# Miniprotein binders against a8xhq1: the designs that were tried, part 7

Target 1, 158 residues: a8xhq1
Amino acid sequence: MVQIWQMEPYPCGDPRLPHHLFPPKKITPDELSKRTGTLYWKLDTLDQVALAKRLTTLKLEHNFKKEDIFTLDAETTANFDDKIEELFEESSVPFEQARMIIEGSAYYDVEDKNGQWVRIFCEYGDLILIPSNTCFRFTTTPKNFVKMRRFYKEEEGN

## First folded at step 3 (miniprotein)

Design U13c
Fold by ESMFold2-Fast, scan of step 3:
Structure U13c (fold): chain B 158 residues (1-158), chain A 81 residues (1-81)
Amino acid sequence: as target 1 above (158 residues)
Amino acid sequence: SDEQILDLAQKLIDLAEEAISLIKQGDYETALQLINRALDLLSQLKEIARETNDPEVIQEIDILANAISLLVTYLRDLLNS
């Protein structure tokens, strides 16, 4: 099930809580793309061939030639709480961000052009592409574990 | 205590995540049972909020209780959709 929603305008407290509007307002992947430029695909993890084709197509279309694996885990990551706090700081980068979740779960928050925030729940099989110069925030979910593949052009990322 | 409040909040979040997973699988009956358990924990959290005397702790509890209440309402609305 796709889980994307409009966030409350002034979220406070634990960033891993849902922070949705009341009543909840679900956002479709199409609406997410129209508002923020962010692309989202929920890939069928039982269909590994389709998943591989989608990922290969994305890499070719966007000229992603470099890849790493990023892991964040409360059990093994040193200074986990500090890292989560740092990653949840509003940020923007001048390049596209492509991420595929391979284990665990995370939230990516993206700001639309009107200053409203949308939260994207990302779990195994989810692939997202955030455009350059988009304001975003990142956190784990309350499970405090995520492992993802990150894609870059040669001159990007570290 | 702050630790007790966070523990209750984490248990409620865990129940909510399990309920969402069950809804995705089409097991609405079990999901509803977990939502009812979440409501019981939310009631306990609200009672703790009423009994505390620390203004900063009260504010923190109120924020957590509101967020959890919204999550429980969201799950209930999903089940009724």
Scores: ipSAE 0.000, ipTM 0.085, lowest interface PAE 21.1, mean pLDDT 77

Design U13d
Fold by ESMFold2-Fast, scan of step 3:
Structure U13d (fold): chain B 158 residues (1-158), chain A 81 residues (1-81)
Amino acid sequence: as target 1 above (158 residues)
Amino acid sequence: SDEQIRDLAQKLADLALEAFSLIEQGDYETALQLINRALDLLSQLKEIARETNDPEVIQEIDELANLISFLVTALRLLLNS
């Protein structure tokens, strides 16, 4: 299994395909952080008390005062395919993005300082923190379902 | 240019078809070499065509990218079996 990988320079076609280099080039969480500033953690979901403490620490350290639950589901989301295409458009935002996957799976793609893209496979228990002004793309995996907790500073959630 | 795009697309399609034939023959190592060459050409084609708004050109590049992605996926499954 590959959790984080270097993407092909110009991915085309279905965004839910792996779009890795051939042969695949794995990226470590340390390499991801050095190249993109993005942080990735695999949380222990079996220890719910430790999980709650970890998330509380994250909120305090980054001044996240709001959160919501975001769901994308091919069975229930209207115009699912169009919405996935929209979400896969390259974007950047002037605030930090913290996301924890609680059900399903998704891909977050982040651009490094040299214009190369790294894909992060996110599934239950994965937490990512994308820095402000980082170019990113988002899609579900071919499972076409993800549910995540999203964390916000007060100004960003309104 | 349109001519440059067409020429690269033709060369890319030929490499992809040859790689597919090699996969069918069980020659995965040679197929991998051709796919890597095709990926390099695809990157060049996308770079040259980056500013194009021609829907036919965009469609052709998407079709070639999908074909190469299919071949990469097929080889990955075969090499890992």
Scores: ipSAE 0.000, ipTM 0.090, lowest interface PAE 21.3, mean pLDDT 78

Design U13e
Fold by ESMFold2-Fast, scan of step 3:
Structure U13e (fold): chain B 158 residues (1-158), chain A 81 residues (1-81)
Amino acid sequence: as target 1 above (158 residues)
Amino acid sequence: SDEQIEDLAIKLYDLADEAISLIKQGDYETALQLINRALDLLSQLKEIARETNDPEVIQLIDFLANMISELVTQLRDLLNS
């Protein structure tokens, strides 16, 4: 199931809590794209051929020539709490961000053109593409573990 | 080891990305050489992970195998047209 929702205007407390409205207002991938420019695909992890084709197409269309694997794990990552706090700071980068979750789960928050925030729940098989110069935040879920593939153009990244 | 598995997976991705770049440039012969090297690394990765019961490692290897298989299919279709 796709899980993307409108966030509270002033989220308070632990960033890893869902911070959806009451009642929840779910957002479709199409609405996410229209509001923020962010693309979202839930890939069928049981169809590895289709998944590989989708990634190959993405890499060719966007000139992603580099890839790494990024892991955050409360059990093994040094200074985990500090890193999570840093990653949840509002940021923007001058390049496209393509990410596919291969283990665990995370939240990507993206700001729309009206200054409202949308939270994207990302788990195994989820692929997202955030446009350049988009304001975003990142955190793990309360599971405190995520492993993801990150895609870059040759002179981008890190 | 998990570190060795991760390092080999990254190298395999790098070879795949370079092969894609070469295919876009029309250099199919060099792309084929890199794909063959990626297949060799995949074989090494499978052997190192042969006795693993870690489902995440198994899924990663399956994913990499399918990725390189798709590149082989794409290149084969380009060469046979």
Scores: ipSAE 0.000, ipTM 0.084, lowest interface PAE 21.0, mean pLDDT 79

Design U13f
Fold by ESMFold2-Fast, scan of step 3:
Structure U13f (fold): chain B 158 residues (1-158), chain A 81 residues (1-81)
Amino acid sequence: as target 1 above (158 residues)
Amino acid sequence: SDEQIRDLAFELMDLAFEALSLIKQGDYETALQLINRALDLLSQLKEIARETNDPEVIQRIDWLANVISILVTELRDLLNS
């Protein structure tokens, strides 16, 4: 199930809370792309052929030649709560970010062209591509565990 | 071990990425050699999956092997088109 929603303008409290509008305003992947440039694919994990084709296409179109695995886990990650607060700070990078969730769940928040924030719920099988120079935030969900593949054109740049 | 499985998966992906780069450069012969090596490593990974008696580990290796196998097959098909 696709879960993408418009965020409240001034989220307060724990970043892992939903922070949706009341009533919730759901956003489609097409609307996400038009507003933020961010691409989102919910891959059918039972269809490994489709999954591999999507990844192959992504890598060819964007020249992603390297990857790593990033794990964030309340049970094993040192200073987990501090790290979550750090990752939830608004930031941007001058390169594209491609991420595929392989275990657990996370939120990626992206700012649109009008300064409004959209939250993307990412779980096993979800693949996202965030354009360069997009303002974003990241956190786990209350499950406090995520494992993802991260794709790069070159060695990770600061 | 989990570390061995991870290391094999990364080596396989590195070979797949090198092959993609070579295809883009027009060096099809070297790309084909790397794809064949990747398929050999995939065979080793599948054998490790068969030897493992932990259902969770088997499931994870199976998923990884299937994704990589399809990716390598796609690369080989691109090379031969």
Scores: ipSAE 0.000, ipTM 0.092, lowest interface PAE 18.9, mean pLDDT 77

Design U13g
Fold by ESMFold2-Fast, scan of step 3:
Structure U13g (fold): chain B 158 residues (1-158), chain A 81 residues (1-81)
Amino acid sequence: as target 1 above (158 residues)
Amino acid sequence: SDEQIRDLARKLWDLALEAISLIKQGDYETALQLINRALDLLSQLKEIARETNDPEVIQRIDRLANLISFLVTRLRDLLNS
């Protein structure tokens, strides 16, 4: 199932808690795109050939020439708690961000045009594309583990 | 469980009252610690109760959320003044 929701306006405390409104207000991928420009796909992981073709198409359409694998793991990542706190700080970059979760889970938060925040739960097989100059935040879930493929244009990111 | 929801709501209310008292005393740092604890418990309460259709439970959580939000805003203003 797709898990995207409207966040409470003042999310304090542990960033890994859901921080949804009460009662929860779910957001569709179409609504997410209209509000924030962010694209979300839950890919079929059982068809590896179809998955590879979809990623190839994405890379061609967006001119992604490089990729890396980013791992964040409470067991192996140095200064894990500090890193999570840092990553949850509001940020914005002048380039598109494409991320595919290959293990574990994470939250990407994106700000809409009215200053309201939407949380995207990302797990194995999920692919997101965040447009340039979008305010975002990132954290793991309470599982404290995520491994993702990150896609870059030439001379973007590390 | 219903008992767990009641217990969490009571703890949240008690933390909010103590934070109000501390704010009145000018102890903003201790108040911030209690408010952060209350926010954590509020998130847990919302998650446990997320599938409830009990209007009384929904109203109680909404009132607690509004109180905590007010205290967060108040403390932010006080710390930044």
Scores: ipSAE 0.000, ipTM 0.344, lowest interface PAE 12.0, mean pLDDT 83

Design U13h
Fold by ESMFold2-Fast, scan of step 3:
Structure U13h (fold): chain B 158 residues (1-158), chain A 81 residues (1-81)
Amino acid sequence: as target 1 above (158 residues)
Amino acid sequence: SDEQIRDLAQKLLDLAREAWSLIRQGDYETALQLINRALDLLSQLKEIARETNDPEVIQRIDELANFISLLVTYLRRLLNS
């Protein structure tokens, strides 16, 4: 099961700290979907034919025409800490976002309809889909490494 | 412009045919990539065709659009089965 939790209202300090409530409050994938519209899947990476079918279905269902691979690695990425600060800035976009983690780990934070934040711990094989106009934040975990496939509609493509 | 239309239409047709072949081989991800490229060319052709007002060109573009639509429908149905 994926690790998802309710965040503290005003996270202070390093974005890579857990920033959970005390005591921690875990959220199920169903609750994540109800509160934020965000969808989560754990993909079977051992069956390449099944994986290809699932990704092709996702692309057709959501009209994703473009894909890239995005890597953040403290060892190789220039200005790593600055990039993490930029990516952790609260953002929203008028299109849906799909991300599949292929190596390493990351946090995606999404704001729910009541203005509360939920953190999703994403690791190898995790696929998330964040709906349009959802406030989100992104950071690596303290491992400081993530590699992911990002899916785009044609007009999103920067 | 007429030569550009014919060239683009041929490129679209070639992509569509290759996508069909890939679907039959079970390579759905590569087929989708080619279908998306064909859809982009189709969009360009439709815009150019509005300027030329050539009925032969319009008919050809409609035929290509129908072919791409069938490929998309078939692939979607196959993946959802």
Scores: ipSAE 0.000, ipTM 0.142, lowest interface PAE 23.4, mean pLDDT 79

Design U13i
Fold by ESMFold2-Fast, scan of step 3:
Structure U13i (fold): chain B 158 residues (1-158), chain A 81 residues (1-81)
Amino acid sequence: as target 1 above (158 residues)
Amino acid sequence: SDEQIKDLAYKLFDLAREAISLIKQGDYETALQLINRALDLLSQLKEIARETNDPEVIQRIDLLANWISRLVTQLRDLLNS
C-alpha cells in the first residue's frame, strides 16, 4: 500500500513518529510529483526480473553509474539517536537522489513549492527519485532499521 | 489539553528552528534569546506531560528536550570560542 501524507507544519519530538495532520490527509504519487517533483514507484518485489529491468532503465535514463548500500540499525550503528536527529535536519543537494529500500523502513520528507512538507513512507520495494535542490529530511521509522540502495552519477557520491 | 500541548509544541519547534537559522547566520545572541523562550515552553510541556502520564507524549518531549540541550551546548561553545 502506498503511504504518503501531508505533514504537520512543525513536527515536534521524535522524527520517527508519523507527524501526519489531524485528521490524516493522504497524498497520491501524482500529487507528490506535481507539488515536489519527487517520483515514487512501488515495485513488485516478487518479480525480481521486472525489478532488475526497472532499475536498469532508471540508471540509463538518469545516467546513474554508481551505487552504494546505506544501512542504519539501532543495534549496530554507534550514536544512533544522534544520527537520526542529524539526518532529520533539513538539507538539499545539487543532484538527483535515487533510493530503493531493500530492508526495513524509512521516512523521506520533501518540501513543496509552498513550504509545506510531505512524508513518504518507504519500505522494501519502494523507489524514490528526489530532484536536485529539493529540501528534504530523512529518518528511520520506529522500527529503527533501514537498508537501502543509493544511486549516483559518475561525479557524485564519492 | 491535547490542543494546548500541540500549540505549545509548535511554538517551541518554531523558536528552535528560528534559533538554528540565526546560529547559521552568526547571530548567537538573538539565537540564545529564542532558545531561552523555547526552554520556557519546554518546561510547560514537561509539566503537562507529567499530569497526563502518557508514555508516548513523555518520550516525545524527552527527545525534544535532548535536541534543545544539544543546541544550548553548541551555542555555549560558539559563544566561548
Scores: ipSAE 0.000, ipTM 0.120, lowest interface PAE 17.1, mean pLDDT 78

Design U1ra
Fold by ESMFold2-Fast, scan of step 3:
Structure U1ra (fold): chain B 158 residues (1-158), chain A 81 residues (1-81)
Amino acid sequence: as target 1 above (158 residues)
Amino acid sequence: SDEQIRYLALELTFLALEAIYLIKQGDYETALQLINRALDLLSQLKEIARETNDPEVIQRIDELANRISDLVTQLRDLLNS
């Protein structure tokens, strides 16, 4: 299920709460791309070949040559609460971020060109690409478990 | 177990496709690294299949093994030319 929505302007309390507007305002992947530059694909997890092909295409088009697996789990991750608080701090990085959820679920929040925040619910099979220099926040959902593949560019000579 | 098998199968397919593209680009060194990683993962997947005795898993592994074998053959042919 695709779930993307506009966030309340001054979210307070637990980051894992939905923090949607009242009434809720749903956003399509196309609207997300137009507003934030963020790309979102819900991949068919039953079509493993198509999923692998999409990832290969992404890696080639964006020159992602390295990856890791990032796991965040309240039961096994040391200092889980502190890490969640840190990850939910507004941040920006000078490189694009590609993430594919392979287990569990998470929220990625991205700021649009007008300073409004959009929340993306990510679950197994979801692939996102956040542009460089985009303000973002990350948290788990209330289930407090996510495992994802993260893609990176390799350093090139000058 | 099933989730692990699905992940390994996806990773193997991904590595195989990347290796094919790299071979076509003339980047044989990186392609070889990916093929070696795929062979290691395939070895792990075969061990899991032996423990489960699942015909569908065995069939999936055979398909992946054939793809990797084809890539290895292509790479050897290109290196020998």
Scores: ipSAE 0.000, ipTM 0.113, lowest interface PAE 17.6, mean pLDDT 76

Design U1rb
Fold by ESMFold2-Fast, scan of step 3:
Structure U1rb (fold): chain B 158 residues (1-158), chain A 81 residues (1-81)
Amino acid sequence: as target 1 above (158 residues)
Amino acid sequence: SDEQIRRLALKLTWLAFEAIRLILQGDYETALQLINRALDLLSQLKEIARETNDPEVIQRIDELANRISDLVTQLRDLLNS
């Protein structure tokens, strides 16, 4: 199920709560792309060969030469709550960001051209591509566990 | 912790200033939402001050809470009018 929604303008309290409008307003992947430039794909995890080919094509088309695995887990990550607060701070980077969730779940928030925020629920099989110089925030969901693959060009990463 | 108190105070201050900006722009609905959130955070900040044993820290928190409380309640009353 694709779950992308318009956020309340000034989310207050725990960043891991949904922070949707009341009533909720869902956004399609096409609307997300038009508003923020962010691309979202829900990949078929049952076809591992097709998935591997798609990732290879993505890497070639965007010149992603490096990747790492990033894990956040309340049980093993030191100072977990502080790291979540830090990651939820608004930031931007001068390069494209590609992320694929391999376990658990997370939220990526992206700011649109009018300064409004859209939340993307990401779970196993979800792939996102955030354009350069886009304001974004990141957090886990209340399940407090996510493992993802992060893709970088040769001079990027950390 | 002291760091959590600092973050809470900064968020509270930001909410108050953004509410003012929105009022000046005529966006009263969003401003009222921020004001209500600021009041909730003020309540938390005042409770933390009561639990703190450092008199210097208590004084700084009380001063901040009083200044923001006065601002936020004035803005809320203005919007209700």
Scores: ipSAE 0.000, ipTM 0.085, lowest interface PAE 20.5, mean pLDDT 77

Design U23a
Fold by ESMFold2-Fast, scan of step 3:
Structure U23a (fold): chain B 158 residues (1-158), chain A 81 residues (1-81)
Amino acid sequence: as target 1 above (158 residues)
Amino acid sequence: SDEQIRDLAQKLTDLANEAISLIKQGDYETALQLILRALDLLFQLLEIAEETNDPEVIQRILELAYRILDLVEQLEDLLNS
């Protein structure tokens, strides 16, 4: 099961802590989609056929022509702390963001229509699609390691 | 570009037909390997098609793509039966 939850309005301390409400409020993938437009799929990484079919369908439906691999690792990434600080700054981009986690874990935070933040825990096999012009934040989990595939339309980038 | 598109489309069609033949022979593992290769070529074809900006060419490529996806679905059913 995916872990998605409503965030506290003013998270204090390390961004890599869960920052859920008290009591915790879990969000379903359907609620995530209705509130933020963000889509989520759990991929069966042991089923090569299902994986290939899902990725092919995603690329066809959204015109994703380009792909790269993005890695963040506290052991090997130069200026890791500065990079994480930069990535956790609120941002928006004028294109869709499709991301599939292939190793490690990360948090994607997305702002809903009412200005409230939802945190998505992304681990191996998770695929997310964030709509264009959505406010988002990104960080690793306390594991400080993530490797992901990123999908783009032509002339798009980070 | 047009020559590359035709060459890639022909290779895709050939791989699909070979996979169908292998499925009929009961060699699902080899058929799957060929279809996965066909999917890789399909993505290359889609990238090139964007450069042509020809709606008819793009439509024909999409038709081929859905044919390949149908074969993947058939293999899933057979492997899980």
Scores: ipSAE 0.000, ipTM 0.210, lowest interface PAE 12.6, mean pLDDT 78

Design U23b
Fold by ESMFold2-Fast, scan of step 3:
Structure U23b (fold): chain B 158 residues (1-158), chain A 81 residues (1-81)
Amino acid sequence: as target 1 above (158 residues)
Amino acid sequence: SDEQIRDLAQKLTDLANEAISLIKQGDYETALQLIFRAIDLLLQLKEIARETNDPEVIQRIEELALRIWDLVLQLDDLLNS
């Protein structure tokens, strides 16, 4: 399955469609890091020890001392369609964003240094770290459900 | 077997839900005991997963594994504070 791909320059239609180039151009995690600074790990969730070590290492190396759980679900989230539209607006934040998907799936789109967009398909077991001041967009996939852990430094807001 | 997987997954889910309830009540010691039991069941599911070719079963076990380790990390933080 295509996990990370270069997006078409002017995506039209529903944000939850893949919006890949034709033919598709897959991006490796290394290419993602070189182009956008974004880090991506697919965790082996059946290796309990490796998963705990990865999260602990991430928290220590980046000084993440606070976390929350964020859920978007078409069945339970009030004003779901409006929230999804809001979250897909291009934005940036002055802090690192660490996100681990624990249920469902989502797309994180990140802009590279040349103004081109890369789409990251995030599903259960995926961990991403988006650098501060990176332009990004977020949406659910057509499953319309995602639950994720979000990590923060002590002085950072939600 | 499919029945064994469903039974273990259900027991694991029940233990996780009870542990969450106990954490909310501030009973971290009892929650930790339930999580140890959940880890034992998770290890049994992991052995079954090693022999299965069903991606949906593997995904479900992976989802349960992450939920359990979320609780382990949360309790570790709470008990050490």
Scores: ipSAE 0.000, ipTM 0.082, lowest interface PAE 19.4, mean pLDDT 77

Design U23c
Fold by ESMFold2-Fast, scan of step 3:
Structure U23c (fold): chain B 158 residues (1-158), chain A 81 residues (1-81)
Amino acid sequence: as target 1 above (158 residues)
Amino acid sequence: SDEQIRDLAQKLTDLANEAISLIKQGDYETALQLIERALDLLWQLIEIALETNDPEVILRIFELALRIEDLVTQLRDLLNS
């Protein structure tokens, strides 16, 4: 099941808390796309053939020629607290970002056209594509562990 | 080129078959190394497919990608046993 929600305007406290409105306001993947341009797919990890076809199609359609694996883990990542603080700073990049969660979980926050924030809960099998020049934030969930595949065009990424 | 595509596809197929043989022998570490090399060759094939915009080349690359993903899944399952 998809978990995307409208965030409270001025979240206080730990970034890893849900920070949803009260009562919670769930957002569909279609609403996410309309508001932010962000695309979301829940890939069927039990159907590896379908997953491979979908990823290959995505890579070809968006010209993603490179990828890496990014791991963030409180047990093994040096300077974990500093890294998650840096990643939660509001930023934007002039290229689209594709990310697929392969272990653990994370939050991607994206700003919509009206300046309101939407939180996307990403877990195993979730794939997101954030358009260029979108304001975003990233953090782990309280599990403090995520492993993801990151996709890049020829001239992007390291 | 057709020759370049055939050469890369053959090398990828050879690596995949060797990895399968190593998995059957219980040598998962060497199989993983071969799978990593196969993924590098797959990216070269994807590059060629994007340049040629050829549906038949794209279909062949899909088939190779499916084989590699299947091998990675098999290896992960065995390592987690």
Scores: ipSAE 0.000, ipTM 0.115, lowest interface PAE 18.0, mean pLDDT 77

Design U23d
Fold by ESMFold2-Fast, scan of step 3:
Structure U23d (fold): chain B 158 residues (1-158), chain A 81 residues (1-81)
Amino acid sequence: as target 1 above (158 residues)
Amino acid sequence: SDEQIRDLAQKLTDLANEAISLIKQGDYETALQLIYRALLLLLQLEEIARETNDPEVIQRIDELAFRIIELVLQLRDLLNS
């Protein structure tokens, strides 16, 4: 299920808590794109041909020439809690970020044009594209495990 | 079957390696033809992966797809030079 929501303005405590408004305010993928420029696709992982075509098109259209696999796992990642805290720091990069979740789950938070934050729940099969110069934050969910493919242009990093 | 997957993966790998060699030699047109053949075999492998739903098979196909996409991107860059 697609889960994207408006965040509370001053999230405090553990980054892995939902941090939604009360009552919750859900955001559609179309609203996400309009507000933040961020694109979100829930891919049909049973249709490997369609998935391959989508990834090939994405790489060609956005000039992604490199990729890696990034894993965060509370059981195996050294200094897991410190890494999660650091990744949750507000950041901005001058390039597009494309991520596809392979295993587990994560939250990507993106700031909209009015300074409000939107949280995107990402799980296996989800593909997200965050535009350049967008303020974002990242964390795992309480599952404390995520594995993802990250796509880059040449000379770029996360 | 495992033998069919192995055979298709080997043919795909051979085509990819030959395409890389041709790109290094400046024969972009022949390399492009081999890349198209490799993409066809990749689609066949992905159909098999979808039907078997075997995590190891899916992982192998994902790795092969990455290599083929890299070759396509390299050829595109060379043609745009």
Scores: ipSAE 0.000, ipTM 0.095, lowest interface PAE 20.3, mean pLDDT 78

Design U23e
Fold by ESMFold2-Fast, scan of step 3:
Structure U23e (fold): chain B 158 residues (1-158), chain A 81 residues (1-81)
Amino acid sequence: as target 1 above (158 residues)
Amino acid sequence: SDEQIRDLAQKLTDLANEAISLIKQGDYETALQLIRRALDLLWQLLEIARETNDPEVIQRIRELALRIFDLVRQLRDLLNS
């Protein structure tokens, strides 16, 4: 099962800490969708034909025409700690975002309609779709390594 | 920093306690995922702590490491039974 949980209201300290409530409050992918509009899928990476078909369908449904590979790695990324701090700043973009983790792990945090934050633990094979105008944060886990495919519409990107 | 070390040690302690609670409830899979995260945090804490010469801090970290390793052993045994 994917790990998704409600975050503490004001996460202090390193963004890579779990920042969950005590006791933890886990949520399901369905609850995530209802609260934040964010969609989650676990993709079957062993079946490359099924994977390609799934991604083709996603691209068609959402008009994603471009993609890149984004790598963040403490061993090779310049100013890694500053990058993590920057990426953990709250952001919102006027377009939807699709991200598939192909190596390592990361946290995506999304704000729900009541101003509460939900953390999604993303690892190999996880695909998420964050709707437009959703406040989000991003960080690696303490493993300090993630590689992901990012999907864009043609006129988007940065 | 001292604040980061304190924060990480507290988070580790909380994760260990939560994992123990989940084990008592029979939720070994969720407990295992928490312990995997605790191990990652422990390695981060150990890296930061290498720059501190405070014996009290080092001792606390060692005690946390032993607790986490004990939970790994318990979960391994429970999942293999």
Scores: ipSAE 0.000, ipTM 0.072, lowest interface PAE 22.3, mean pLDDT 77

Design U23f
Fold by ESMFold2-Fast, scan of step 3:
Structure U23f (fold): chain B 158 residues (1-158), chain A 81 residues (1-81)
Amino acid sequence: as target 1 above (158 residues)
Amino acid sequence: SDEQIRDLAQKLTDLANEAISLIKQGDYETALQLILRALRLLFQLKEIARETNDPEVIQRIYELARRIWDLVLQLRDLLNS
């Protein structure tokens, strides 16, 4: 199920809390794209051939030449709480960010042009593309585990 | 410090309650000033509480932040009317 929602204007406390409005306001992938430029796809993980073809198409369309695997796991990652704190600091990068979740779950938060924040719940099979110069935050969910593939152009990954 | 967290949370609660009373009285300008003060204290509380492991404290701070931001949005709408 797609889980994207408008965040409270000033989230306080643990980044891994839902931080939704009351009552909750769900956002569609189309609304996310119009507000933030961020693209979201829930890929069919049961069709591994189609999955591979979709990723090949993504790489060609956006000229992604490199990728890595990024893992955060409270059981194995040194200084896990400090890393979560670091990753949840508001950031912006001058290049596109493409991420596909392969295990676990995470939140990507993106700011729209009006300063409102949208939270995207990402789990196995979810692919997101965040445009350059977009303000974002990242954290795991309370499960404290995520593994993802990250895609880069030549100069961006090294 | 647990004492600092409790003190700030109480001050925030008091400011929110006072602002609600002022809104009911139609004094939106004074209510806004109190809520802007509360936002500054919220920022300080968040920084102090970042080392807190107590889920109840984290939840209380979350609830206070939500209440204060709801009041900001309500006042914005009222002042535009």
Scores: ipSAE 0.000, ipTM 0.098, lowest interface PAE 17.9, mean pLDDT 79

